# VHH binders against o26223: the designs that were tried, part 227

Target 1, 191 residues: o26223
Amino acid sequence: MKLLWTSQHIKVTVHIDGKVSKMDVLEAIKTRRSIRKYQDREVPEELIDKILDAAMCGPSAVDERPWHFIVVRNREMLEKIPEVHPYGAMVKDAPVAIIVCCDSSLEKIPGFWVQDCSIASQNILLAAHSLGLGAVWTGVYPLEDRVEGIRRLFSIPEHVIPFSVIPLGYPAENPGTRDLFDPDRIHLEKW

## First folded at step 16 (VHH)

Design P114 (framework vhh_7nfr_2)
Fold by ESMFold2-Fast, scan of step 16:
Structure P114 (fold): chain B 191 residues (1-191), chain A 122 residues (1-122)
Amino acid sequence: as target 1 above (191 residues)
Amino acid sequence: QVQLQESGGGLVQPGGSLRLSCAASGFTFSRYDMSWVRQAPGEGREWVSRITYGGGSTNYADSVKGRFTIARDNVKNTLYLLMDSLKSDDTAVYYCARDYDESYIPDSFDYWGQGTQVTVSS
């Protein structure tokens, strides 16, 4: 029993947990971290809607925009994800997960849907971070066993390809910021 | 620059105990989740145990639950695997591994030690 979520104070705690701070885009990109530990708190639907709106704003090859999204809040379904995605244990502990999919009927140019869905996945991570949430990208495509497992678990049609599973929630960890700038990887004018 | 160095392996009889150590250098050890992974002769890699960066959470493969304990000392930058009630099927090279902090393939590891051989034989 999760007494916190069954109390009359749920609305107050949700209101406090829903508070977000603004950060500029560069700060969001540099400070975003994969978050695998979540508070036992619901994520409001309005925040999921904002995240998915941002996900659909990425560039897309020939503007094909092949992405579709499954929002999973059902605890029993979240608990089944590690069965088809071994070591995805953090997904079952998240209050919600987004499955990024490619609808192949929307493809205009073969193969670029991988890049399109990668862009959508990263936008989900950045948008979640900017809204005070934590998330992590767990890869599905091109691992054939995970693709088929996720397809069966969520009744995904054959013309739709599951690309990534992104659990998210209010963070229960703070790994801090990375320093990754490497000027030796920058070449001026030529290699 | 990142270096992981395992020690503490060796030959032990069934039912015996060993303590593996992994000395970490070249990164902020206290900021990373760490794992032990093993590989038996002719087998694929098997994840054994994970500990979170602060030591507040530990996970174990079903094959070692109740027998192995993972621990860390963030002051000494050292990861441990305390192995009790060893069985012949625990024979493997044991690797200390740093979890990829931003890998989108779960349970991927960006740095591995050279490994330490554990042989359980009567």
Scores: ipSAE 0.354, ipTM 0.662, lowest interface PAE 1.8, mean pLDDT 85

Design P115 (framework vhh_7nfr_2)
Fold by ESMFold2-Fast, scan of step 16:
Structure P115 (fold): chain B 191 residues (1-191), chain A 122 residues (1-122)
Amino acid sequence: as target 1 above (191 residues)
Amino acid sequence: QVQLQESGGGLVQPGGSLRLSCAASGFTFSRYDMSWVRQAPGEGREWVSRITYGGGSTNYADSVKGRFTIARDNVKNTLYLLMDSLKSDDTAVYYCARDWGESYIPDSFDYWGQGTQVTVSS
């Protein structure tokens, strides 16, 4: 048991069931940063497979699991993403990008696919970080021009909605970690 | 209240240099990444550069890489853009923007300055 003191609250960190890892879940969540600069180094397919396995392990509304993923390694295709996604210059410089999509034919409850694809996107970021990679979530949905631009660029069917583009690679930057805990956002018993 | 105040713009000839400053107040400057964004006449906003909260990482748009340098002074709560080898295409209003660093809309920022005009003209 480790006690972390804050101005208003005592936070307790415990190692439950004696579980030890090089980067535990809390460390991964707290130290993950958006990475927009990558080494000129290939990401092995085995790591992409592990990341996508983790992406599919998230909770989903009524277990609809509407996510599909496009893995983009082709340099020419990566270089075209900034044309339909402004400020996405980092995507063309990444060795690989994952496009998170919703297959609307799998949707069981209206609208919850957004939460499902958000969960998948965050799991990609966390898994990448845990494997020594860096990644950044670049938003596509609900920005209609970006949705249609990505759809056309990757020949995505009309019943499939591109949700996010996540470039990833070995980090060539270290933005450091942030202390974001704000006890004023925590209300006890009532608002 | 969050305030960002740019200064240092002006008229300069091609090949010249300018140093833009952005004075930040109303928030803990040292906890935020910061960006410079520009808007040229008749065009949309273009992200120019980003610096992380501690200054340990910087990123640049291809259009300015090698010519511009972003820097910050966390003691003075000030962001800088050092602009060298200015071209006519750099003519724009330059805005500093508070960049949480974790926005999944990479071209969206929560607070902007009022802007400072940079004109590069022969």
Scores: ipSAE 0.487, ipTM 0.742, lowest interface PAE 1.8, mean pLDDT 87

Design P116 (framework vhh_7nfr_2)
Fold by OpenDDE, second read of step 17:
Formats: sequence, structure tokens, C-alpha cells
Structure P116 (fold): chain B 191 residues (1-191), chain A 122 residues (1-122)
Amino acid sequence: as target 1 above (191 residues)
Amino acid sequence: QVQLQESGGGLVQPGGSLRLSCAASGFTFSRYDMSWVRQAPGEGREWVSRITYGGGSTNYADSVKGRFTIARDNVKNTLYLLMDSLKSDDTAVYYCARDAFDYGIPDSFDYWGQGTQVTVSS
């Protein structure tokens, strides 16, 4: 059963046989949307590995690469995440979630870890989308309650900071495309 | 049914202080981030402040930063806004809003109160 989601600009051919059509990087960036509804379908480990590989390919300040990833498939744990992350309700419906964390002991320049983990998180989103999956960035840091909630739930050490929770799955929605280009935000040579 | 009821608004002189309250019911208050939003006459709605569900983190619009303090009592199911050093530009209807904020959906709220009028005038 080929679920062809044909929007005018996003041909997501989800092949039942796990063959995801290759998407170029610009297409992935432009067509990516937050997906919060997922099919009752497991995500193969192979795809998660690819996503995590992509997550680790981003730049980091002075190459500090402070990121760690918790891959969560356990249903009980997925169902508990919304208890400490109110806006992570969709996590309970996802077959898998990735928690992006920073090991502060790896930080070389203070404060840049946020950028590093953001890049990693965005790469997860883009990679997921390119692989025919839907994902959403649910922010944890810098909200203290969420940080501590996730920390406790997953027994994360104090020197490790949970940054984001990213549920992933095969999309069960199509939010459509957006045109976010704004030429008024572009300044040439000078403000 | 989700209900939010604001109170504490009124007329105050510039430099004065007010305390707004929002009584919440019909949902588990302690599980939701909450915000204050205001609407001045002839203007659109402006986000003012946010507090996380547990009260551990707060955020403020630049226009009110250092003057306003958001707080909550999860036992009383009440949201507060302490407003100090009030200015004429703070004149607006202030709304309590249940926060539905998520990445990709800025300033999203799913429930609002009726609002309370704050007027700052000499």
C-alpha cells in the first residue's frame, strides 16, 4: 500500500518496503514540517542509526561535540515523558523518541553547547524528514522544570543537560508547505 | 470545561502597582505552562509573560522585563502577575492563557480568560 501524500511540492513516497526516496538537502529543509501524529508503525533501527549519524555530523564550537543521545522505544517511558513535558503529548504516540543531551564536561567554550545541540537536533529533524519520517522538536532546555523532569525520568547525571525531546514516526498528518521567505529580513552590506 | 477567570485589574497611576490573579479550573493546572497576554486599545494581542507548569522557569516580554513578575500557586490553581512601575503603555486588557507553546507554533494558546482591564493614567 503506497501512501502517496501528494502535496503540490512534497512528494513523500512512503514505500511499504522501507525504500525511502532520496530527498535533496534543499528540499528537505524547505518542506520539513513538525509532525505530531504518527502511524502505528515501528521505525526500523537502521533509520534511527542514519538519523543519529546525521545528528553527529553537524559542526560544534571548536569541535567540542558535546552531544549525547538517548533513544527511547520503551512504551512506558514514552508515556511518562508528557508527565514532565506538558507539550510533549505526542511523544506517547510515537514509536520512538530521541533525547538530545549535552555533556557539560565536554564543553570547551561556555554557552556554545546550545548551538551545538540545536544543530544536532535540526539535523535529526531533517534526516528524519528525508527518510520519510515525521518528527517534532520539543524544547526541554532552558526550561528548568522540563530539564529536571527529563533528568529524573531518565536518571541523567547532573553534568549532562537534556536539551530536546524529538519524537519520530511515520507521519499520520500532512501540515502542508509554508513559504517563509521574507526579503525584508535581508540586508545587503549594511543594515 | 476549561475555565480561566482573571481579576485584580483597575485604575492606577503611573509608577503604581497591581496584582492580577487568574483562577483556573476544569483541567490539571499543574501540568500546563501559563501565560499572560495583553491587548491595548487598537492594538493586537501581545504576549507578556510565561511560567512553566512547575514554576521553575519564567519569561518576560522586553517591554515588561524587570517590572512584572509572573508566579503561580498550583495548590490554589491560580496564576499571578505582579505589575510594578506601571506605565501608561501598560494600559490594556490582560488575559490569562493556557499555553500550548511548541516549537513551530509561536505564542500558541488554547484557552483564554475573559480578561481584566488595567488602566494606567494620571
Scores: ipSAE 0.023, ipTM 0.401, lowest interface PAE 5.6, mean pLDDT 89
Fold by ESMFold2-Fast, scan of step 16:
Structure P116 (fold): chain B 191 residues (1-191), chain A 122 residues (1-122)
Amino acid sequence: as target 1 above (191 residues)
Amino acid sequence: QVQLQESGGGLVQPGGSLRLSCAASGFTFSRYDMSWVRQAPGEGREWVSRITYGGGSTNYADSVKGRFTIARDNVKNTLYLLMDSLKSDDTAVYYCARDAFDYGIPDSFDYWGQGTQVTVSS
């Protein structure tokens, strides 16, 4: 039985004539797009705090929560990321980037840190979108050259693994939505 | 199978114009963002332009912004690059590319055409 009620509300504080706007979870999931073009406009620390709070709310294997985050606002550092990440060119134009890292000393079950950091990365993307920002996940792990490049650039210790680099900003593009639903990928009862 | 076939390249004088086309087949073209990527002799690949699945957003490399226009025709399953005010530095093989991953892992393109040569020379 499908329910036509669409208003599960996430409180998103957007100042439009002093009014508050709300986005429901399914709307946020379905309308999130990778954003690679940003306005020349600062992202307030309060919004970054909300995004990182959301990142840490994801499920984690045996509650290991191995994630650490580096917030990068320094323009010189942002401009160096494309030198060690070939597909991260857009990062130099972003006002801020978040680097998602795994502290391997916190790992309780081998290999599940990848899933933990993936969940944290997706929560960053969804939270950013719900707050009126745009973001894109640029991959670091498991590409050894990118892992070591980012580690060197940000003085990341040997036991910590950089997982993803996520530039964020106010969107300067609107790519629109895609129809991604594929019923051929759904199997009932058996393969 | 997915296929991308470029056409429209050739020799052109500096300041001239060219229109590149990319015929797409083997997938639902209207569901994918598309890009143009170029490679000059002895150089690495340089991303040139991107258009979203419905044409609602376009992006350009700083080197071509204001001179090139990316467009698409979802009825004809064709991607275009309209190149104006061509410079010798625009000399390269131009590839049509299909966007693969929102995450850019290991790169953001899963299929490439075979390329079309653009030469800007007197």
Scores: ipSAE 0.014, ipTM 0.439, lowest interface PAE 6.7, mean pLDDT 85

Design P117 (framework vhh_7nfr_2)
Fold by OpenDDE, second read of step 17:
Formats: C-alpha cells, sequence, structure tokens
Structure P117 (fold): chain B 191 residues (1-191), chain A 122 residues (1-122)
C-alpha cells in the first residue's frame, strides 16, 4: 500500500520497499516539519545509524563534541517518557526515540554545549526527514523538571545532561509546508 | 520572578468565539517570543500559536490556522488569543508560554502560566 501524501509541493513518496528518495539539503531544510503521528511501522536500524552519523557531523565549540545519544526502542520506556515530559505525548506512539545528551566533562567552553546539542538535534531532524521519516524535537533542557525526569528514567549520570527527546517514525501525518521567511529579520551591514 | 497568568476561558458552543489573555510580569515582555499551548484531557501539550517578540510574525498549528489569531500588546505586557469558529476538539486548558531560546521550534518553553479552561460543547 503506497501511502502517497500529495501536498502541492512535497511529493514524499514513501516507498514501502525501503527505497528512500534522496532530497537535497535545501529541500530537506525547507520542507521539514515536526511529525507527531507515526505509522505502525518499525524503523530499520540502518536508518537510525545514518541519522546518528549525521548527528555527529555537526560543528561544536572547539570541536568538543559533547553529545551522547540514547536510542530508545523499548515500548515500556517510550510509554514512560510522557510521564516526565509534558510535550512528549507522541513519544509513546513512536517506534523509536533518540535522547540527545551532553557529557559536561567533555565541555571545553562553558555554555556552548547547548549550541552543540542543538546542532546535533537539528541534524537528526533533517536526516530523518531526508530518509523519509518524521520526527519532532521535544525540548528537555533547560526545564529542570524534564531534565531530572529523563535523568531518573534512564539512569543518566549527574554529569550528563539530557537535552532533547526526538521521537522518530514513518509519518502518519502531513502538516504541509511553511514559508517562514521574514525579511524584517534581515539587516544589512548594521541593525 | 517570571509570571504568566491566563484568563478568558469558559464554556462556548461550537462555532462560538473566545478571547484569551495572558498577563506577563517579571521579565521584559517585549523581548520574548510568546506562544499559546493547549492540553486536552488525557493528551499531551499541543503548541497552538506563536508570536515574535515584536509581533511582526505569527505562526499557527494547522489545527487552528484560519480560526485563531495570536496578538500581543507590549505596552500592557499582555498576550492574546482570539479564537473563532471553535470546535469540540478545541476543548483544552490553554497556557501561555515564554520561549526559552527565542528562535526554537515550538517545543522550547521555559515558563508557563497556570492555564485557562476552554470548553467547547453543545
Amino acid sequence: as target 1 above (191 residues)
Amino acid sequence: QVQLQESGGGLVQPGGSLRLSCAASGFTFSRYDMSWVRQAPGEGREWVSRITYGGGSTNYADSVKGRFTIARDNVKNTLYLLMDSLKSDDTAVYYCARDAFQSYIPDSFDYWGQGTQVTVSS
């Protein structure tokens, strides 16, 4: 069954036969949407590996690369995430989630780890999208209740900071495209 | 201390309208992007709408696009949500939320109000 989601501009042909149509980087960036509904379909490990590879390719401050990733497939654990993450309701419906974390012991310049982990998280989203998956960035840091909730749930050491939870799956929704270009945010030469 | 206080919720018939307000204090309101987020019974929180710090740009969830309008008064430190053509599925507690990072996708909020109940029922 070919679920053809035809939006006017984005033919995401989800080929059931595992052939992921490659999209260019600009297309991936412009057409990526947060996906919170997923098909009852398992995500192959090879796709997760590709996504994690992409996650580690981003720049980091002084190349500190402080990121760690927890790949969660266990249904019970996925179902528990919403209990500590109010924005994570969709995680229970996803076949897999990636928790992006920072090892503070790897931090070379204080505070830049947020940028580093953000870049990693965004690369996860883009990679997922380019591979025909849907994902959403659910923020954990800097909300202490979420940070501690995720920490406890996954027995994350104190020096490691959970940053984001990113559920992934084959999309069961099509939010459409957005045009977020705002020329008022562009300043030439000076403010 | 950052404070957000929602008001204006209530019971309305389908097709009806409501106007929510959020009074902000304890921070420079005009410097922060603001959002409305709602939570239906038994569901997680759902982002509804966002407005930039200056009010120059607005975004809406597809579920409310064309029906809801977000606005702000930076002089009054107040965020608004005008809700038209309300549906039963709009029933939820509505929260105003401050964006934690100003530029992030709708999941990065650092402060929330207590919420106001909106019930759409015939």
Scores: ipSAE 0.000, ipTM 0.212, lowest interface PAE 13.0, mean pLDDT 88
Fold by ESMFold2-Fast, scan of step 16:
Structure P117 (fold): chain B 191 residues (1-191), chain A 122 residues (1-122)
Amino acid sequence: as target 1 above (191 residues)
Amino acid sequence: QVQLQESGGGLVQPGGSLRLSCAASGFTFSRYDMSWVRQAPGEGREWVSRITYGGGSTNYADSVKGRFTIARDNVKNTLYLLMDSLKSDDTAVYYCARDAFQSYIPDSFDYWGQGTQVTVSS
């Protein structure tokens, strides 16, 4: 089979430690990895602002944009996350975490807030990677115990649903890249 | 046919060491992150450790940090768990598990081995 998927690429300029670097959007998508080990370095507020701006630029069902974000830098609070989120053990070692939430009062169509918050979460991961940071999506919804644990820990109102916890920082590991393209999953015109 | 086969379990005294192995076949081992998961008698499953497909990153449960080391050999398609300073509460069946690729669902695995028994007692 001939190559059916023509890719477009966009060069993105990022500022890291006073230096300018460039990352192609396709390169960012293909090289992003889950990062669970972080350097003992603070993440500038400017970078968090850029990441959250990117998160809010995603599409949402009926433009409901139900997302809210909690930025957690407090070490004591980060250290409590593993108590209510078993897979979030590495969160306590991150300099910062973003909690992606859905405000259910903003929901215009039932159930699509999950897709909306997934899009926001993925944009956080890609934006972080493009800015030289590492991050990992740790699942909260639909795991009831984690939803309630995170809600209680961060004083989240009952009408707001915590969706994901995303620790991020400068990476202290390099998992490398992998080739994931599988043409057998692509069907032309019909299944 | 995907297969994961553990070995190396047995009886060991507290403070002792043990090395578990997991032989993988039926898939491209070097393309998958791998984990060890254990189940103590009468308890649920507990994730123990993960290693990325290239071996460049490892993670551990708080209960085993500093005592266990996960490693892999992509040439031999083998996963290892090096267990030091063993305690009676490490007694469990240890399972080799293939990680579902970058799942945001915690402890998400698509294939499991049959398990190997580790008993820590005097």
Scores: ipSAE 0.007, ipTM 0.309, lowest interface PAE 8.6, mean pLDDT 86

Design P118 (framework vhh_7nfr_2)
Fold by ESMFold2-Fast, scan of step 16:
Structure P118 (fold): chain B 191 residues (1-191), chain A 122 residues (1-122)
Amino acid sequence: as target 1 above (191 residues)
Amino acid sequence: QVQLQESGGGLVQPGGSLRLSCAASGFTFSRYDMSWVRQAPGEGREWVSRITYKGGSTNYADSVKGRFTIARDNVKNTLYLLMDSLKSDDTAVYYCARDAFESYIPDSFDYWGQGTQVTVSS
């Protein structure tokens, strides 16, 4: 059975009228950290659906939206990812991973798919964080051996390019944040 | 100026133990996750162990699990690697490395020490 990711498969969240603990956008951006340790808890399908919806809401070059996503929950498959992608045990310990891919047949302007898939990857990280989950972006493209390894492992067609692998789950660590603001990188009017 | 200075390497017999130290300066050590990375002769770099900035979490490569322990002292700005049950395959230059903050390239480090040689031979 094929899963069709259409509006028919987006779960309706029960409407809550009242107090909800939510991060504002600036807080989410500033406090998001890469999470590599996860609780032994399943992530509800509803949350994955919300994350993928957010991923597809990013800007893209000429509205090409070339992204496709593989959702990996199968433990045997998750355990094989470190063999072709060198980010160690974190994926083995994650309840789920999302592979962000570019379908080159959807590309409307050459080369901008990298920016498009970067935007989708960051939206996955921010959405996961806003929902109380932790995630980490592990880069695949442009490392040729990793691209080919992931393609073969997941039977990805030749015209589709795996871009990133993002394991996620309920966080089992709480890394702190740092103030990264550097005013020396801001130039007024001219360089 | 960020500086990482390793010490404690040397020659040991198989089954022996060593304690490596890394003195950090030029940055707020207690704000950074730290790692040990090694490079055996003629081989690429291999990540060995990581410790989070407060010491609340540690991770190890499968090759060293149960034999090595990573630790830190945030008052002394020092990272440690306690190596037990050493094997010939542990022969390498061991580098203290500062984890690259929020890198999306796996096992990335933005500052490295000069390295300390560990040789395990009969």
Scores: ipSAE 0.542, ipTM 0.757, lowest interface PAE 1.4, mean pLDDT 87

Design P119 (framework vhh_7nfr_2)
Fold by ESMFold2-Fast, scan of step 16:
Structure P119 (fold): chain B 191 residues (1-191), chain A 122 residues (1-122)
Amino acid sequence: as target 1 above (191 residues)
Amino acid sequence: QVQLQESGGGLVQPGGSLRLSCAASGFTFSRYDMSWVRQAPGEGREWVSRITYRGGSTNYADSVKGRFTIARDNVKNTLYLLMDSLKSDDTAVYYCARDAFESYIPDSFDYWGQGTQVTVSS
């Protein structure tokens, strides 16, 4: 047993039916989970617009903002994604997917587009969660077969690199959270 | 020390059934999503099925959907794979695997069992 000086505060906002209607940033970060099962329900265009706005608000190396996004709602196209991304089986059941791409012609310094597109991908996940949607990041880059398969399927030009495929929808599963805090990974003043 | 031990493999005729079990120890089993992954002779590893840590969601590869059922018992710390209508193409070593939590590379695993052989042959 140790005495800690940090006080605990709990803040939760819910509706009368028990549904969470609002969450702060820390709550969103800590409760976001990968969602792989979706309701048979359309996602409004206005929510996709909000998610993409959030994606483009991330920091980027030398303000290069190399990201481009493909929004896929066509059922036939969604059903073909698992053929080129074998572990992306859940994508075919999602009402919509966002493909995060890097336009290499916008790159100001080589290689940092990976961090830029990672930031955009995480913002998509957090924004979706904050809006009551579920999503999952399925990695494409740097798996060469996945990159070329996605490029071919969506007619992506050679100077554009598909980075991630993010299916999203209203969640049809409720996975729990885990306590991931590890104080042994925190070093004060020196390693 | 994380340990995953498979059992229940063997020789079975086409159209037959098998039940695989995986005993987990050395970690809090009820906190982890679990998968079955197989490797056929001369082929790479193929993800077969996943179950979330509470059993609230299951997923299957298209090759096994409708024939295989994944289940878990969090009291016994055991993962199961019920395999029905077995085909010669199901011949493989079947591995119990612990899912890498929140991996952005799907079907990534941080711990594996040693595998159990399933042979479907007349």
Scores: ipSAE 0.419, ipTM 0.714, lowest interface PAE 2.0, mean pLDDT 87

Design P12 (framework vhh_7nfr_2)
Fold by ESMFold2-Fast, scan of step 16:
Structure P12 (fold): chain B 191 residues (1-191), chain A 119 residues (1-119)
Amino acid sequence: as target 1 above (191 residues)
Amino acid sequence: QVQLQESGGGLVQPGGSLRLSCAASGFTFSRYDMSWVRQAPGEGREWVSRITYSGRSTNYADSVKGRFTIARDNVKNTLYLLMDSLKSDDTAVYYCAKDAEEWGLFDYWGQGTQVTVSS
């Protein structure tokens, strides 16, 4: 199967444990965690559309916006991901996964598509978290075996490069928040 | 702190068997997928096998399918690799690896255990 997203603007109200949740940007960034355990619940398509809208809002080198997305809900397809992506086994139980891809025909400046797709992937994680969902970025590019495996499994053409597989769902775990600030990585004026 | 310690390596003849163990501490072992990764002399690291947190699913590199078995004991916080029908190409340092929270990569590695397959 192939899903093509060309343009969508979805306005929705989301509930977490019966509450309407709002999270500011800094709170979302600091409290997002990788989630690998999901409730047996469907994620509404309206939330997926909102997440993909956020994914496409990232900055892109010379505005090339090379990203394409495959939305996978088919259980049989999700169960095949572990055959071509070792970490897919922890994600096959998710109700949905998004595959972030680069269409190289849209590339305007060589090599910057990696940064573009990284930004799109991070926006998916942050948007999912802000909407009460959990997600995890599983790496595909630049691991050649994973790139070719995912390409073959989802019938991705040769000019398109699968970049990441992001399973998501309502979280069934709470790993807590990390304290990652390290002042030794900050240099004033010079190295 | 997270600690991973491998044991069970050694010298073995072609066609022989070895059982590697990895003792894990400092994290909730039963919540993380675990892998074995090897590095042969002069080569990069090669992923060998993975087991999900619950043990419900396992994956193997094509080079070891049918010969190696990965297993875990969540009560003992121990990961195993049962290696049968060993070949000279299996000669490597074998590392126990904890799956990272980010990008499906490994965040902690053991010190490794040497496996040498030679007559």
Scores: ipSAE 0.014, ipTM 0.307, lowest interface PAE 7.8, mean pLDDT 85
Fold by OpenDDE, second read of step 17:
Structure P12 (fold): chain B 191 residues (1-191), chain A 119 residues (1-119)
Amino acid sequence: as target 1 above (191 residues)
Amino acid sequence: QVQLQESGGGLVQPGGSLRLSCAASGFTFSRYDMSWVRQAPGEGREWVSRITYSGRSTNYADSVKGRFTIARDNVKNTLYLLMDSLKSDDTAVYYCAKDAEEWGLFDYWGQGTQVTVSS
């Protein structure tokens, strides 16, 4: 059974049988939405591997690549995440979550790790979407409550900073597409 | 039903101070991050400050950083905004907002309280 999501002439075909239609980069970027409802369906390891591969392909400051990833499938752990991350409620309903972390010992230029991990996180979202999955970026850093909560929950060492929690699954919602283009934000040659 | 009720607004001179309060009910206050937002005349709503559910982490807009302090009392279900060194451009209706699922999103707002900074 093919679920065809059509919005604004972009057809996203999600195959219930696990077949994923190829999506080009611009389509992925423009049609990606935060997905917070998931089907009761497991995500194959192969897809997670592809997503993680994509996560590691982004640029980083002086190629420091400070990121680490915790892949969480354990139901008990997924259910505990909302206890330390109130806006991570949907994580308990996801079959898997990726926690993006920074190893501060790998940082070469102070402060750029946030950009690096952001790029990695965004690549996870885009890759997930292109593979027919839904995901949402739940921010951990820089909120101390969430950082320490996730740290304790997953026994993350002190020099490693949890940055984001990204639940993933087959989407059980379709929030539609948004037109976010704003020409007023474009300045030519000068402000 | 979720209710947010702001108070403490008023007229103050530049350089003055105000303390805003927001009484929250209808939800488990201690489980949610809270924000203050403001709307100046003719302008859109601007995020001012956020505090995490436990009160351990706070964030501020650059325009108010160093002058405003957000706080909360989870026993009293109350959110606070301490505003020091007020400027004319701080004039706005200030709203208490319950943070939604993502940054910059809010699912509930109060009626607001007017803050006017004028000589």
Scores: ipSAE 0.022, ipTM 0.458, lowest interface PAE 4.6, mean pLDDT 89

Design P120 (framework vhh_7nfr_2)
Fold by ESMFold2-Fast, scan of step 16:
Structure P120 (fold): chain B 191 residues (1-191), chain A 122 residues (1-122)
Amino acid sequence: as target 1 above (191 residues)
Amino acid sequence: QVQLQESGGGLVQPGGSLRLSCAASGFTFSRYDMSWVRQAPGEGREWVSRITYSKGSTNYADSVKGRFTIARDNVKNTLYLLMDSLKSDDTAVYYCARDAFESYIPDSFDYWGQGTQVTVSS
């Protein structure tokens, strides 16, 4: 038994350590870090709803929007992910994971679904960060063994391609920030 | 030039202990997460342990939890692996590796040491 997802979501006030956190877009982008250690604490369904809404707001090639999402909270299933994704050991310790998938039947232009699903994945990371959660993108596609392992584990149909597995939860680490700005990569007027 | 140089490997009896060191140079060591990765004879590489640049967080493979301790000295630019209660299955070449910053491929490393051999036998 599960509740059906609706197109409408209840707006919820997000609290981080007892206060409302509001991060601007540039701050969110510059301070987001991959988080691989999580508190033993449930992530409310309402926050997952907000994250998935944000994921679907990204641009897509010819508006194909090929993404589908699997939300995994079952402990047994989360613990099996490292068996098919051995370097993704942190996933088993997360309270929830989102699997980003491409439905190839929705593809309108060949190959651009990779960019579409990349955009959705990054939006999940940014939305999670803005809501006081930590997450990490663990790559599945284009590694054939990982694609097939994840497909089998989650009963994903033949025409659907698992793209990324994103565990998330309340962070139990703070890796800090790093300035990555490199002006030598910027060319004025021509190469 | 980024360089990672391991030392401290050797032959040890089951139940024994070893301390591996990794000397880092050519980059700002204190700004990178660091890992130990091992490769047993005839096997693929296995990630062993990670420590964040701030020393605030450590993580371990299930096979070594409770037996190995990862540590770092950011002033000396040195990474350590303290290995207790060694088992024959710990026999491997141990590599010091620099974690690839914000890689979406898990447990990715952009620089590796040359490795140090650890042999656990009687």
Scores: ipSAE 0.517, ipTM 0.757, lowest interface PAE 1.4, mean pLDDT 88

